# Designs tried in a protein design chat: VHH binders against q6mzz7r34to333. Part 5

Target 1, 300 residues: q6mzz7r34to333
Amino acid sequence: TFKDETFPAADSSIGQKLLQEKRLSNVIWKRPQDLPGGPPHFILDDISRFDIQQGGAADCWFLAALGSLTQNPQYRQKILMVQSFSHQYAGIFRFRFWQCGQWVEVVIDDRLPVQGDKCLFVRPRHQNQEFWPCLLEKAYAKLLGSYSDLHYGFLEDALVDLTGGVITNIHLHSSPVDLVKAVKTATKAGSLITCATPSGPTDTAQAMENGLVSLHAYTVTGAEQIQYRRGWEEIISLWNPWGWGEAEWRGRWSDGSQEWEETCDPRKSQLHKKREDGEFWMSCQDFQQKFIAMFICSEI

## First folded at step 17 (VHH)

Design j3
Fold by OpenDDE, fold request of step 20:
Structure j3 (fold): chain B 300 residues (1-300), chain A 126 residues (1-126)
Amino acid sequence: as target 1 above (300 residues)
Amino acid sequence: QVQLVESGGGLVQPGGSLRLSCAASGFTDYPFRTYTLGWFRQAPGQGLEAVAAITHSGGRTYYADSVKGRFTISRDNSKNTLYLQMNSLRAEDTAVYYCAAHPGYGTYYTDMYDYWGQGTLVTVSS
């Protein structure tokens, strides 16, 4: 099996900062087939943002962009090649990133840092052994230098690294934006969309009472006008790379909100997803107030 | 209100070095350590451009291609201070340098910064 000596299964690949911060010692590296849960898969059926569950790398900026990428098959094909844990498996995986005006191939082995048979960083979902997110994160870590280098980056960097596209940045507090139109147009064009919350009380991502996380990046997954009472509301759908439901919006149009119960919109069943998967709706008004930035990355 | 005050600018010969400092105060809403910070510059007859940026934690930095390898951005969260070490200065580095703060997650796009200093002039000339 292949061993990547340029990004070894060693502390240097984790990075000293992260090791110290998390007080990690004697990190063990395991291949997916050595982890419990059954036979590993690179991709099951198709890639989905819901395959992503953020771990300890504090790399929401990357994972949010990645979550958005999953909605664009053209970009996906540039980054993800057909690979397998079964057919011609050699413990070697390849990914591509946009760097300095060109696509660069990053080659890794499939050894992942674990603690107690659990991945330290991006984790496969318990119900599936799908490892493309873990391996892609590792590849990006390698590209940047180490897992420590994934710590709180710039939103636009991840978007460009994954697409080679052009960024449109929006300051949500300084300019009124027709969010529904912008998001729909971007989505139709195959653009990637991420957003971020403003500063908070601490320098780490902090879950707030309203369910949002401060200093955190999200994926914008859609926007719609929805019937509500005697009028219309504009709502926006976001995905938290944490990938679980305890950190979802708790205000208007949240999964358990009264708005969904009250709306008679025929698309209610289609739009309203009661899943603990990190995705939620909120009003565009609340979004503009509670978030500070939105980035759209479009193909050149 | 957040206030940013730059210092350290001046006249320097090509190949010389300067260290800019930005003293920040007035963080009533959020702590200094939660802000993304950046250095921007405007040369005569040119637009405002990003020079360098640093995430709130200092974990990642951005540099314009024109200054990579020569400039170093850093921050001291205990002192509410942003720094820009400028080495190997060139004539084209002549500009007014501004310190700026973004009250949110990391970005180095100029339009995203809400708070700006008055600027400090850096002149590189023989």
Scores: ipSAE 0.940, ipTM 0.970, lowest interface PAE 0.4, mean pLDDT 95
Fold by OpenDDE, look of step 19:
Formats: C-alpha cells, sequence, structure tokens
Structure j3 (fold): chain B 300 residues (1-300), chain A 126 residues (1-126)
C-alpha cells in the first residue's frame, strides 16, 4: 500500500501552528478502511456539497469553493477523476489543481489524521463513509504545505485553484448589483460562486445569533424572485461548509421562517428545503447587509 | 473610524532595501486582528495594483508576481501594525505605497478594501 513520504503521516503534515492552536494530542493516521462505519467509498452515487463537513481546519474558503464546484460536472471531474477504494486500490489517490497556468497533479496516500474514530478535519457526513472530501482536502493541504496552511486563506485562490478561471469580485456594500440576475447567469454558465461575511468580534469564525458565522465563507447556490404577499421578493440561497442546521440563517426566508408559510409561489415546494444541512435562503437585502463579498469564478 | 498611517518610504538605490510600516488605529467595530491587510502601490501614470496581502491571522500571504521573492509582508497584531520588507528594489518599484484594510475574510483585490492610508512614496533611483 502506497505511503506518501512527501506528505507523511506525521505532525509536520498537520503543522505546528495548528497543533498548538487546537491543542491536538494523540493524533493517529488511519486509512478509511480502518475507520468504523463500514466499507469506504470515494464517491457514493454522486458528489454533493452536502458530502462536505468542515472539520478542524479553518478552510471555509476552500470548502465553499469546493461546495460550488460540485455543481459543475466538468470541473469536478477534472479534479476528482475516477478513483475507487475497490477497483485497483493501492492506497493512492490523485487530484488536480490549477497552478501557475496549468493543471498539476497532486498524489496522496489515503491516511487521514484522526482522534479516536473521527477525522480531525473534513469528515464524512452522517457516517456515510464517503471520503472524496477528506481526501481532496488532504491533497489541497499537501499542495499548500500542510493542514495549517489551509487556515483562513484568500477566497479567490480556492476558486482559481479549482478552475483556472477568472474572478469577478463584488463588494456588496459599495456596488449595486442585481444579485438574482448575476447569480442565475453565473450558475447557468457553470461558474463557481462564493461569498463571505465581514469580520466579527473574534479572530475566529464565530456563530452569530442570527445563525450566520462571522469571518466565514459560504457557497452561493442560487437566487430567485419569489412571490410574497402581493408582490415579489428576491432571495438568495447559501450553503455553509459547516454543513449542519445550527449554522443556518434564522431570519426572513430561513428554513423555519414565516415567509415560506405565507408565500403562494408555485415553486415553494421546490425551493423550500427544510433540512439541517447548512443550506438556507435569505433575502437579497439581508444578504447585502450581512455579507461583504461575493466572488464569481468563470471559465476562460 | 479605522485610520492607517504609512511610514518608511524614501529614496533608495537599485538593489537597496526599505521597510514600510503601517500603523493602524480606530478599531471600534472589530479588532485589528480580524482584518485582512494589504499593501498596494501606484506608480506614476499607472493604476493601483496589489503588492501583497496578509490574512487576519497572518497565516497566509499573497504577493504579486513582480515582487515575489523580494518583498515580505507581515503583521504584528499586538501592535496593530502592518509591515512590508522590500529587498532588491528596482526602478519599477517606484510608487506610492498604500496600506489598506479589509474587514472580512481574506482577499487581495483592491476594490475589496475599505480603509486606506495616505500612502508613502518609495523612489528607487541611481
Amino acid sequence: as target 1 above (300 residues)
Amino acid sequence: QVQLVESGGGLVQPGGSLRLSCAASGFTDYPFRTYTLGWFRQAPGQGLEAVAAITHSGGRTYYADSVKGRFTISRDNSKNTLYLQMNSLRAEDTAVYYCAAHPGYGTYYTDMYDYWGQGTLVTVSS
């Protein structure tokens, strides 16, 4: 079975900074097959942003981009390729990233840092034993140097690293923008879209009372005009890489909001997904106020 | 309001070094350690360009290709100060250098920065 000596199963691959900050101890490295929960899968059925659950690394900038990537079959295939824990398995996985104007291959072994039976960083969701997010994160960590190097990066870097595309950035507080049009156009074009909240009271991402996380990156998954009372309202859909319900918007058009009960829009059943999966709707107005940046990455 | 004051600019010969500092103050809404910081420059007759940026924690940095290997951006959150060590200076590095702050997650795009200093002139000439 393959062992990557250039990114070893050692503290150096995690990075001293992260080890110290998180006071990580008793870290062991295990292959997915050695973890509880049944046989591992690289991809189960299909890839989804909901396969991603952020772990101990503050790499929301990357995970948000990755979440957006899952909506683009061309790019995701380019990066993930066809791999398996069964067919020709050798404990080796390969991923591609855009670097210096070209696609570069990053090779890793499938040993993951864990405490007990849980991955330290990105985790399979609901113990589904789907490991493409964990392995891809590791590959990106290797590319950058260590897991520590994943902490609080630049939003545009992840987008470009995953696509080789061109960034359109929007300062939400200073630039008027038709969000619905922009998001729909971008989505139709297969572009990746991420956004970020402004700073908060702490230098770490912190959950706020309104359900949003400060100093954090999200995926923009869609935008729509929706009928509301006797008029129309513009709403935007976001996904938090934390991937759980407590990290969702709690205001207007949130999963449990009154607006969804009041709307007679025929698309209600399609748009309203009452799940605790990190995805939520909010008004474009609230989005413009609560978020500071949006990035659209388009293919050249 | 956030105020940024650059210092350290001046005249230097090609191949020389300068260290710029940016003293930040007025953080009433959010602390200094939550801001992404950057250095930008504007050469005569040219537009504003990003030189370097650093995340709030200092964990990651960005450098323009033209300055990679020569410039080093750093910050001291305990002093509310941003630095730019410039080595191996070239004539084309001549510009007004601006310190800027972004109240949010990491980015190095010029138009994403809300607070700017008055700038400090760096002249590289023989």
Scores: ipSAE 0.901, ipTM 0.946, lowest interface PAE 0.5, mean pLDDT 95
Fold by ESMFold2, fold request of step 20:
Structure j3 (fold): chain B 300 residues (1-300), chain A 126 residues (1-126)
Amino acid sequence: as target 1 above (300 residues)
Amino acid sequence: QVQLVESGGGLVQPGGSLRLSCAASGFTDYPFRTYTLGWFRQAPGQGLEAVAAITHSGGRTYYADSVKGRFTISRDNSKNTLYLQMNSLRAEDTAVYYCAAHPGYGTYYTDMYDYWGQGTLVTVSS
């Protein structure tokens, strides 16, 4: 089975920042077939953002862009190609990223850094032996130099590295924006959309009382005008790359809120899905107040 | 509120070096260590250009292609200070240099930066 000598299963591939921050040494690396839980899969069923669960690399800027990318079949196919743990498997996986005006291929072996039998960084969803997110994160770490080089990067870089596109950036507190129109237009064009919360009380992302995470990036997954009381309200949906069972917004239009109970909009059941999958709705007014930046990455 | 004051500008010869500093104060909403910081410049008759940016932790940096390998951005969170070490200076580096801060996740687009210093002039000529 393939062993990558240029990005080895060693502490050097993790890098000093994360080794020191997490107080790790002599990290163990395992291939997915050596982890418990049955046969591994590259992709199980279809690909979706809900297969992603952020681990310890502090790389939500990348994972939020990836969450958006899963909804674009063209880029999805370009990045992930067709690979498996069965057909022609040799412990080699390949991914493509946009670098300096061209698509480049990054090759890795499938040894993943673990603590015990659990991945240290992006984790397959619990009880789901689906490893494309873990392997893609490793490939991006190799591209950048180490897992430590994923630590709190620039939001624009992930979007460009996955698409080669052009970024429209929106400072949510500086200029008015028609959020529903902007999000619907971008989604229709196949653009990637991410956003970010401002700083918080510490230099690390932390869940706040309102259920948002400070200093954190989210995927923008939709926006709608919804019937409410005597009129209409604008709402936006977001996905938190922390994933299943993690913090979600608790204010207006959150899962199980009074707004969802009271709305008579005929699309209610289509829009409101009571799942702890990291996806939630909030009003566009709250979004513009609680978030600071939105990025739309479009094909040139 | 947030105040940024640049210093260290001046006249230097081509090939010379200069170190800019940005003293930051008035961080009442969020600690300085949580801000993304950047250096921007404006040459006479031209628009504002991003020169370099640094994430809140200092772990990632951005440099414009025109300055890569010559300029180094750094920050000292204990002193609330941002630096730009400018080596191998060229006439094209002549500009007013601005320190700027963004209260959030890393970005290097100028319109994302909320707080700006007054600028310090760097002139590179024989």
Scores: ipSAE 0.751, ipTM 0.892, lowest interface PAE 1.1, mean pLDDT 89
Fold by ESMFold2, look of step 17:
Structure j3 (fold): chain B 300 residues (1-300), chain A 126 residues (1-126)
Amino acid sequence: as target 1 above (300 residues)
Amino acid sequence: QVQLVESGGGLVQPGGSLRLSCAASGFTDYPFRTYTLGWFRQAPGQGLEAVAAITHSGGRTYYADSVKGRFTISRDNSKNTLYLQMNSLRAEDTAVYYCAAHPGYGTYYTDMYDYWGQGTLVTVSS
């Protein structure tokens, strides 16, 4: 089975930053077949942002862009291609990224760094052993040099590397913006939309009391006007690449909040899906106060 | 309230080198080590352009194509200082250089930077 000599199953592929932070000296690398949980799949059901769960690479900037990209079939197919653990399987996987004005193919073997039987970085989706996000993250790590080179990157770079598109940037505290119009227009055009929280008390992403994560990137997944208290409010939906079981917004329009019970909007059952999947709503007012940047990446 | 002060500008011949420094202070909202930092420049008769940026951890850097391989951005979080080493200088590098800070995740778009220094003039002339 294929072994990649240019990005080997060794500490050099993880890189010094993460080795030191996680005190790793003898990381084990395993192919998905060697992990517990039945036969591995590249894609089990259709591709979804909920297949992604961030691990230890501090790469939310990449995973937030990827979460948005799962809504665009053309880029999904371009990047992921048609691959499996069964048809013509030889332990080799291929991905494409936009580099220097062209799509570049990145080839990896499927040995993933683990501790015990758990992936150190992006983890396969709970109980189904779906591996496309883990392998794509490895391919991007190879492109950049190591998993350590994924550590807190530039928001713009992930968007361009996945699409070759053109970025519109919005400073949420400096200029007026009609968020609902901007998000709906971008979504209709198939654009990728990400956003980020400002700095926090430490230099690492950390859950805050209000449920948001500092120094962190989110996917923008929708925006709506919603009927509330005999008027209208603007709300925005976000997805946290940390995935299920992690911090979610606790303020207005959060999952299970009184705003959802009090709204008479006929769409509330479609908009409010109470799940611990990292996706949540918040008011656009709170969004503009709590976030600092939004990026829209459009095809050209 | 962040304050940024550049130093190290001056006159240099083409092919020469300069090292710019930016001393930062006034970090009451967030620690210096959590900010994304950048160097920007404005040449005579032109708009402001990004030269280089560095993430809060220092692990990733951005360089404009015009300066790649010649300029090196770095930061020292223990001294609250940002640096720009400029080698192989060209006449086109003549500009006022500004350091700037963004209180958030890494970006190199000028519109995202909230805090700016006063600028330091770099003149490259034979």
Scores: ipSAE 0.766, ipTM 0.898, lowest interface PAE 1.0, mean pLDDT 88

Design j3
Fold by OpenDDE, fold request of step 20:
Structure j3 (fold): chain B 300 residues (1-300), chain A 126 residues (1-126)
Amino acid sequence: as target 1 above (300 residues)
Amino acid sequence: QVQLVESGGGLVQPGGSLRLSCAASGFTDYPFRTYTLGWFRQAPGQGLEAVAAITHSGGRTYYADSVKGRFTISRDNSKNTLYLQMNSLRAEDTAVYYCAAHPGYGTYYTDMYDYWGQGTLVTVSS
């Protein structure tokens, strides 16, 4: 099986800062087939943002962009290509990123750093041995230098690295924006959309009382005008790369909010998903107040 | 409110070096260590452009292509200070340099920064 000597299964690939932060010593690297849970899959039943579960790399800026990427078949195919653990498996995987005005290929082996039977960073979902997120994250880590280089990056860098596109940035506190129109237009165009929360009490991502995470990046997955009482309200859908339900908005239009019970909108059943998967709705008004930035990355 | 004060500007010969400092204060809402920081510059007759940026943790940096390899941005969270080491200065680096702060997750886009210093003039001339 292939071993990548340029990004070895060693501490140097993780980075000293991250090793110290996580108090890691003698990190073990394993291939997916050596992990419990059954035979590994590169992609299982197509790709989805819900395949992503952030680990210890603090790389929400990248994962949010990746979450958005999953909605664009052209870009995701460009980056992931067709690969498998079954056909012609050699422990080698290839990915593409946009760098310096061109697509560059990044080759990795499939050894992943683990603690016990769990990946240290992006993890397969429970009862799911789908590893494209883990391997892609590793490839991006290699591109940047190490896993530690994934810590708290710039939102626009991830978007451009995945698309080679052009960024439209929006300061949510400076000017009103027709979010529904902007998001729908961007989605129709196949653009990637991410957003970020403002600073918080600590220099790390922290869950707030309202369910949002400070200093954190999210994927914008949609926006709609919805009937509410005798009028209309604008709502926006976001996805947290943490990928679990306790890290979701708890205010108006949240999964368990009264607004969903009160609305007579015929699309209620389609829009309202009570899942613990990190995705949630909130009003555009609350979004503009609780978030500080939104980035749209469009094809050139 | 957040206040930023630049220092270290001046006249320097081409090929010379300067180190700019930005002293930050007035963090009533969030601590200094939670802000994304950046250096921006405006040359005579030109618009404001991003020079360099650094994430709140200092883990990642951005540099304009024109300054890559010559400038280094850094921060000291214990001193609430931002730095810009400028080496191999060129005439085209002549500008007023501003430090700025973004109260949120990492970005280096100019219009995302809410707090700005008064600027410090850097003149590179023979």
Scores: ipSAE 0.939, ipTM 0.969, lowest interface PAE 0.4, mean pLDDT 96
Fold by OpenDDE, look of step 17:
Structure j3 (fold): chain B 300 residues (1-300), chain A 126 residues (1-126)
Amino acid sequence: as target 1 above (300 residues)
Amino acid sequence: QVQLVESGGGLVQPGGSLRLSCAASGFTDYPFRTYTLGWFRQAPGQGLEAVAAITHSGGRTYYADSVKGRFTISRDNSKNTLYLQMNSLRAEDTAVYYCAAHPGYGTYYTDMYDYWGQGTLVTVSS
């Protein structure tokens, strides 16, 4: 099986900063086939943002972009291509990123750093043994130098690295924007959309009482105008790359909010999802207050 | 309120070096270590452009193509200070350099920065 000597199964691929921060020693690297849970899959059924669960790397900027990428068949195909653990498997995987005005191929082996048979970083979805997120993260780590280099990056970098597109940046506190229109237009155009929360009391991402995470990146997955009482309200859908069982918005239009019970909008059943999967709705008003930045990456 | 004060600007010959500093204070809402910081510059007759940026933790940096390999941005969170080491200076680097702060997750886009210093003039001339 293939071994990547340019990004070896060694501490150097993790990076000194991350090793120290996490107090990691003697990291074990295993191929997905050697992990418990059954046979591995590159992609199972279809690619979904819900396949992504952030691990030990503070790379929400990348994962948020990745989450948005899953909604664009053209880009995700460009980046992930067709690969498998079964057909012509050789322990080698290839990914593409946009760098310096061109698509570059990044080749990796499928050895992943683990602790107790669990991936240290991005994890497969709930024992589905789907590893495209893990391998893509590794490939991006290689591109940047190490897993340590994934630590708290710039939102626009991930978006461009995945698309080669053009960024539209929006300061949510300073620029009046029709969010519903902007998001719908961007989504229709196949653009990637991410957003970020402002600073918090600490220099690490922390879940707040309202369910949001400070200093954190999210995917914008949609926006709608919804009927509410005798009028209309604008809502926006976000996805937290932390994944299942993690922090979600707890305010208005959250999964368990009273607003969903009160609305008579015929689209309620399609929009309202009660899942602990990191995705949630909130009012555009609350979004503008609780978030600070939104980025739209469009194809050139 | 957040206050940024630049220093270190001056006259330098082409090929020379300067080190800019930005002293930050007034962090009542969030600590210094939670801000994304950046250097921006405005040359005569030109618009404001991003020179370099650094995430709150210093984990990642951004550089404009025009300064890559010559400038180095760094920060000392214990001193609430941002730095810009400028080497191999060129005439086209002549500008007023501004320190700026973004109270949120990492970005290097100019319009995203809320707090700005008064600027320090860097003149590169023979």
Scores: ipSAE 0.927, ipTM 0.962, lowest interface PAE 0.5, mean pLDDT 95
Fold by ESMFold2, fold request of step 20:
Structure j3 (fold): chain B 300 residues (1-300), chain A 126 residues (1-126)
Amino acid sequence: as target 1 above (300 residues)
Amino acid sequence: QVQLVESGGGLVQPGGSLRLSCAASGFTDYPFRTYTLGWFRQAPGQGLEAVAAITHSGGRTYYADSVKGRFTISRDNSKNTLYLQMNSLRAEDTAVYYCAAHPGYGTYYTDMYDYWGQGTLVTVSS
């Protein structure tokens, strides 16, 4: 099986910042088949944002962009290609990123850094041992230099590196925006949409009392005008790349809120899917107050 | 209210060096160490452009292609100060330089920056 000498299964590939911050040394690396949980798969079910669960790299800026990308089949195919742990498997995986005006291929071996039997960074989904997100994160770490180079990057870089597209940026506190129209227009065009919360009390992302995470990036997954009481309200859906079982918004239009109980909109059951998968709705008014930035990345 | 004050500008010959500083104060909403910081410039008769940016952690930096390899952005969170070391200066670097702060995740787009200094003039000429 392949061993990548240019991005070895060694502490140098993790980088000093994360080694020091996490107090790690002599990190163990394992191939997916050597982890408990059954036979590994590159893609087991259809590709979705719910296959992603952020680990220790503080790379929500990348994972939020990736979450949005999972809905765009052209970029999915460009980046993920056709790969498996069975057909012609040799421990080699490859991915494409946009760099300096062209798509470049990044090749990795499938040794992943672990603590015990748990991946240190992006983790495979509990149920199906699906590894494309872990391997893609490793490829991006190799592209940038190390896993430490994923730590708190620039929001714009991930969007461009995944698409080669052009960014429209929106400061949510500085100008008016018709969020529902902007999100629906961008979605119809196949654009990627991410957003971010402002700073918090510390220099690390932290779950806040309202269920949002400070200093954090989210995927924008939809927006709708919905019937409520005597009129209509605008709502926006977001996905937290921290993933399953992590903090979700607890205010208006959150999962199980009175707004969902009271609405008579016929799309209620299609829009409101109570899950602890990191996806939630909130009012556009709360979104504009609680978030600071939204980015739309569109094809040239 | 966040206040940013640049210093260190002036007249310098081509090939010379300058070090800009940005003293920051008035952080009542969020600590300075949580802000993304940047240097921006405006040449005479031109628009505002990004020069360099640094994430709150200091682990990632951005540089415009025109200054990469010549300029270095850095921050000292204990002194609430942002720096720009400018080496190998060229006439094209002549501009008013602004420091700016964004209370959020890393970005280098001017429209995302909430707080701006008054600017310091850098003139590169023989």
Scores: ipSAE 0.724, ipTM 0.885, lowest interface PAE 1.2, mean pLDDT 89
Fold by ESMFold2, fold request of step 20:
Order: C-alpha cells, then sequence, then structure tokens
Structure j3 (fold): chain B 300 residues (1-300), chain A 126 residues (1-126)
C-alpha cells in the first residue's frame, strides 16, 4: 500500500508545537483497517457535521467551516471526490482545496496518528469506522505543513480554502444586523456560515460556565422566529465542532430550558431536538452579546 | 481601555529596512495574549489596507500579497508588544502604518478590529 514520502508517518507531520506543548508520547501511526471496529468506510450513510469529532489539533476554525460545508452539496464532490476503502484501494486518498486562485489536489496515505487505538486528532463518531473527517483533516494538515499548523488559524482561511468563495464578515458588536434574515438568506444561497466567541481568560479554548467555549469557532446551522409569550423571539442554532457530549449553551432556549417548555409554536418539536450532539439553539439577543464575529462565505 | 502606540517609522531609502513596534496596554477585559493583532496601512489618497496579522498564539500569520516575503509580523506576549519587520522596502510601501487589535479569534479584515493606534509614518524615497 501507498506510503507518502512527503507527509510521512513521523513526528515531522505532527510538528513541534503539538509534540512539545502537549507532551505527546506513545504516538504510532495506523491505517483505518488496523483500528478496532471492523472494515473502514470513507463515507457511511451520507456526510453530516455529526460525523466530525474534534481532536487535539485546536482547529475549530477549520472544523466549523467543514461543519457548514456538509450542509452544502455543491462542494462535496469537489473536495471529497469518490473514494473508498474497497474499490481500487491502495492506501491513497485525494482531496481538493482552493489555493492561490485554483483548486489543488492534496494526496495522502491513510496512516493516522493514534494513541491506544484512538485517533489523536479528529476521530470517527463512536468508533463507527467512518474516516472521511480524519483523512480530510490530515490532508489539510499536509497542505498547511503539519498538524501543528492547524493550531488556531484564521477563520476566513478555512472558508476560502474549502470553497474559493468571498467572505462577508460581520462584527456582531459594531453594526446592526438582522440575524434571522442574514442566516436564512445565506442558507438559501448555499453559503457557508461560521461564527466565533471572543477572547476568554486564557489563550486556549475553554468551556465556560454558560456552556459556550471561549476563543472558539462554531457552525451557524439555522435561525428562526419562534412564538413566545404572545409574541415572537428570534433564535439561532449553532454546532460545536468539539462534538458529542462536550459543551452546549445552557442559557435561554438551550436544550430543556423553560423557553422550550413554554413555547406554543407548532414547530417546537421539529426545532427542539433533545440531543447532545453539539448542536443547540440560543436567542439572537444572547448570540449577539456572547459572540463577536460571524462570517458568510458565498460563491462568486 | 486598550491603548496601542506605534513607533519606529521614518524615512528610508528603497531597499532599506525598518522595524515597527506597537506597545499595548490597558487590557482589563481580556489578557493581551488572547487578542489577534494586525498591521494596517493607508497610503496617500488610498483606503486602509491590511498588511499583516498574527493570531493570539502567534502560530499563524497573514500577509498581503504586496508584502509577502519582505515583511514579518511577530509578537512578544510577555512585553505586550507587536512588531513588523519591513525589509526590501519600496516606494509603494510609503504609508501611515497602524497597529490594531481584535479581542477574538483570528481575522485579518479591517472592520473586525476594535482598537487602533494613532499610526506611524513610513516614507520610502531616494
Amino acid sequence: as target 1 above (300 residues)
Amino acid sequence: QVQLVESGGGLVQPGGSLRLSCAASGFTDYPFRTYTLGWFRQAPGQGLEAVAAITHSGGRTYYADSVKGRFTISRDNSKNTLYLQMNSLRAEDTAVYYCAAHPGYGTYYTDMYDYWGQGTLVTVSS
């Protein structure tokens, strides 16, 4: 099977920043076939943002953009192509990214860095042997130089690298924005939408008391007007690329909140899905107060 | 409130070098080490353009195409200072250079920056 000499299964592909700062030890590299859980899959049952579980690269800026991309089929074939662990498999996978005005192909072998049979970086959801997110993250690490080069990048770069599109940036504290209209318009146009929390007490992303993560990027997944107390309130849904069971908003309109119990909106069962999958609703008022930036990436 | 003070501007011949510094203070809401920082410039008769930006961790940088390979942005979080090393200067680099800060995740768009210095003039001429 293929062995990539330009991004080898070695410490150089991880990079010194992560090796030193995380004090990584006992890292070995395995192909998905050598991990427990049976035959690997590239894509299992179609792609979704819920296939993504962030690992140790501190790359939420990329994974949030990727989460939004999973809702936009126009870029799926361009980036993921048609690949598998069965037909014509040789341990080689290909991905495309937008670089310097053109789509460029990035080729990797499928050896992934692991500790104790778990992927060190992005990992399959619940060990289901679905590997497109792990392999795409590795390809992006190769494009940038190493997994260490994924550490806290620019939000705009991930959106452009995945689409070749044009960024509209919104400073949530500087200018008025009709959030529901902006999100619905962008979603209808197939645009990618991400957002970010401001700085926190430390220089690393940390879960805060309110359930949000500081210095962190999220996917914007929807916005609605919802009936509440004989009036209307605007709410926005977000997805945390940390994934299942990590951190979700705990304030108004959060899972199980009194706002959901009290609303008479006929859509509440469709909008309020009680899952701990990293997706949650919050009021647009809280969103504009707790977040600082939103980015919309649109096709030219 | 955050205060940014640039220094190091001046007159230099084409091909020369300058090092700009930006001293930062007044970080009551968030520590300096959590801010994204950038250098922006405004040439005579032109709008403001991004020159370079650096993430809070210092691990990623952005450079405008016109300065890539010639300018280097860096930061020293222990001294609350941002730097711009400018090499191989050209006449078209003549501008007022501004230091700016964003209390959040990495971005290099001017509208995202909350705090600005007063600027320092760089003139590149024979």
Scores: ipSAE 0.728, ipTM 0.884, lowest interface PAE 1.2, mean pLDDT 89

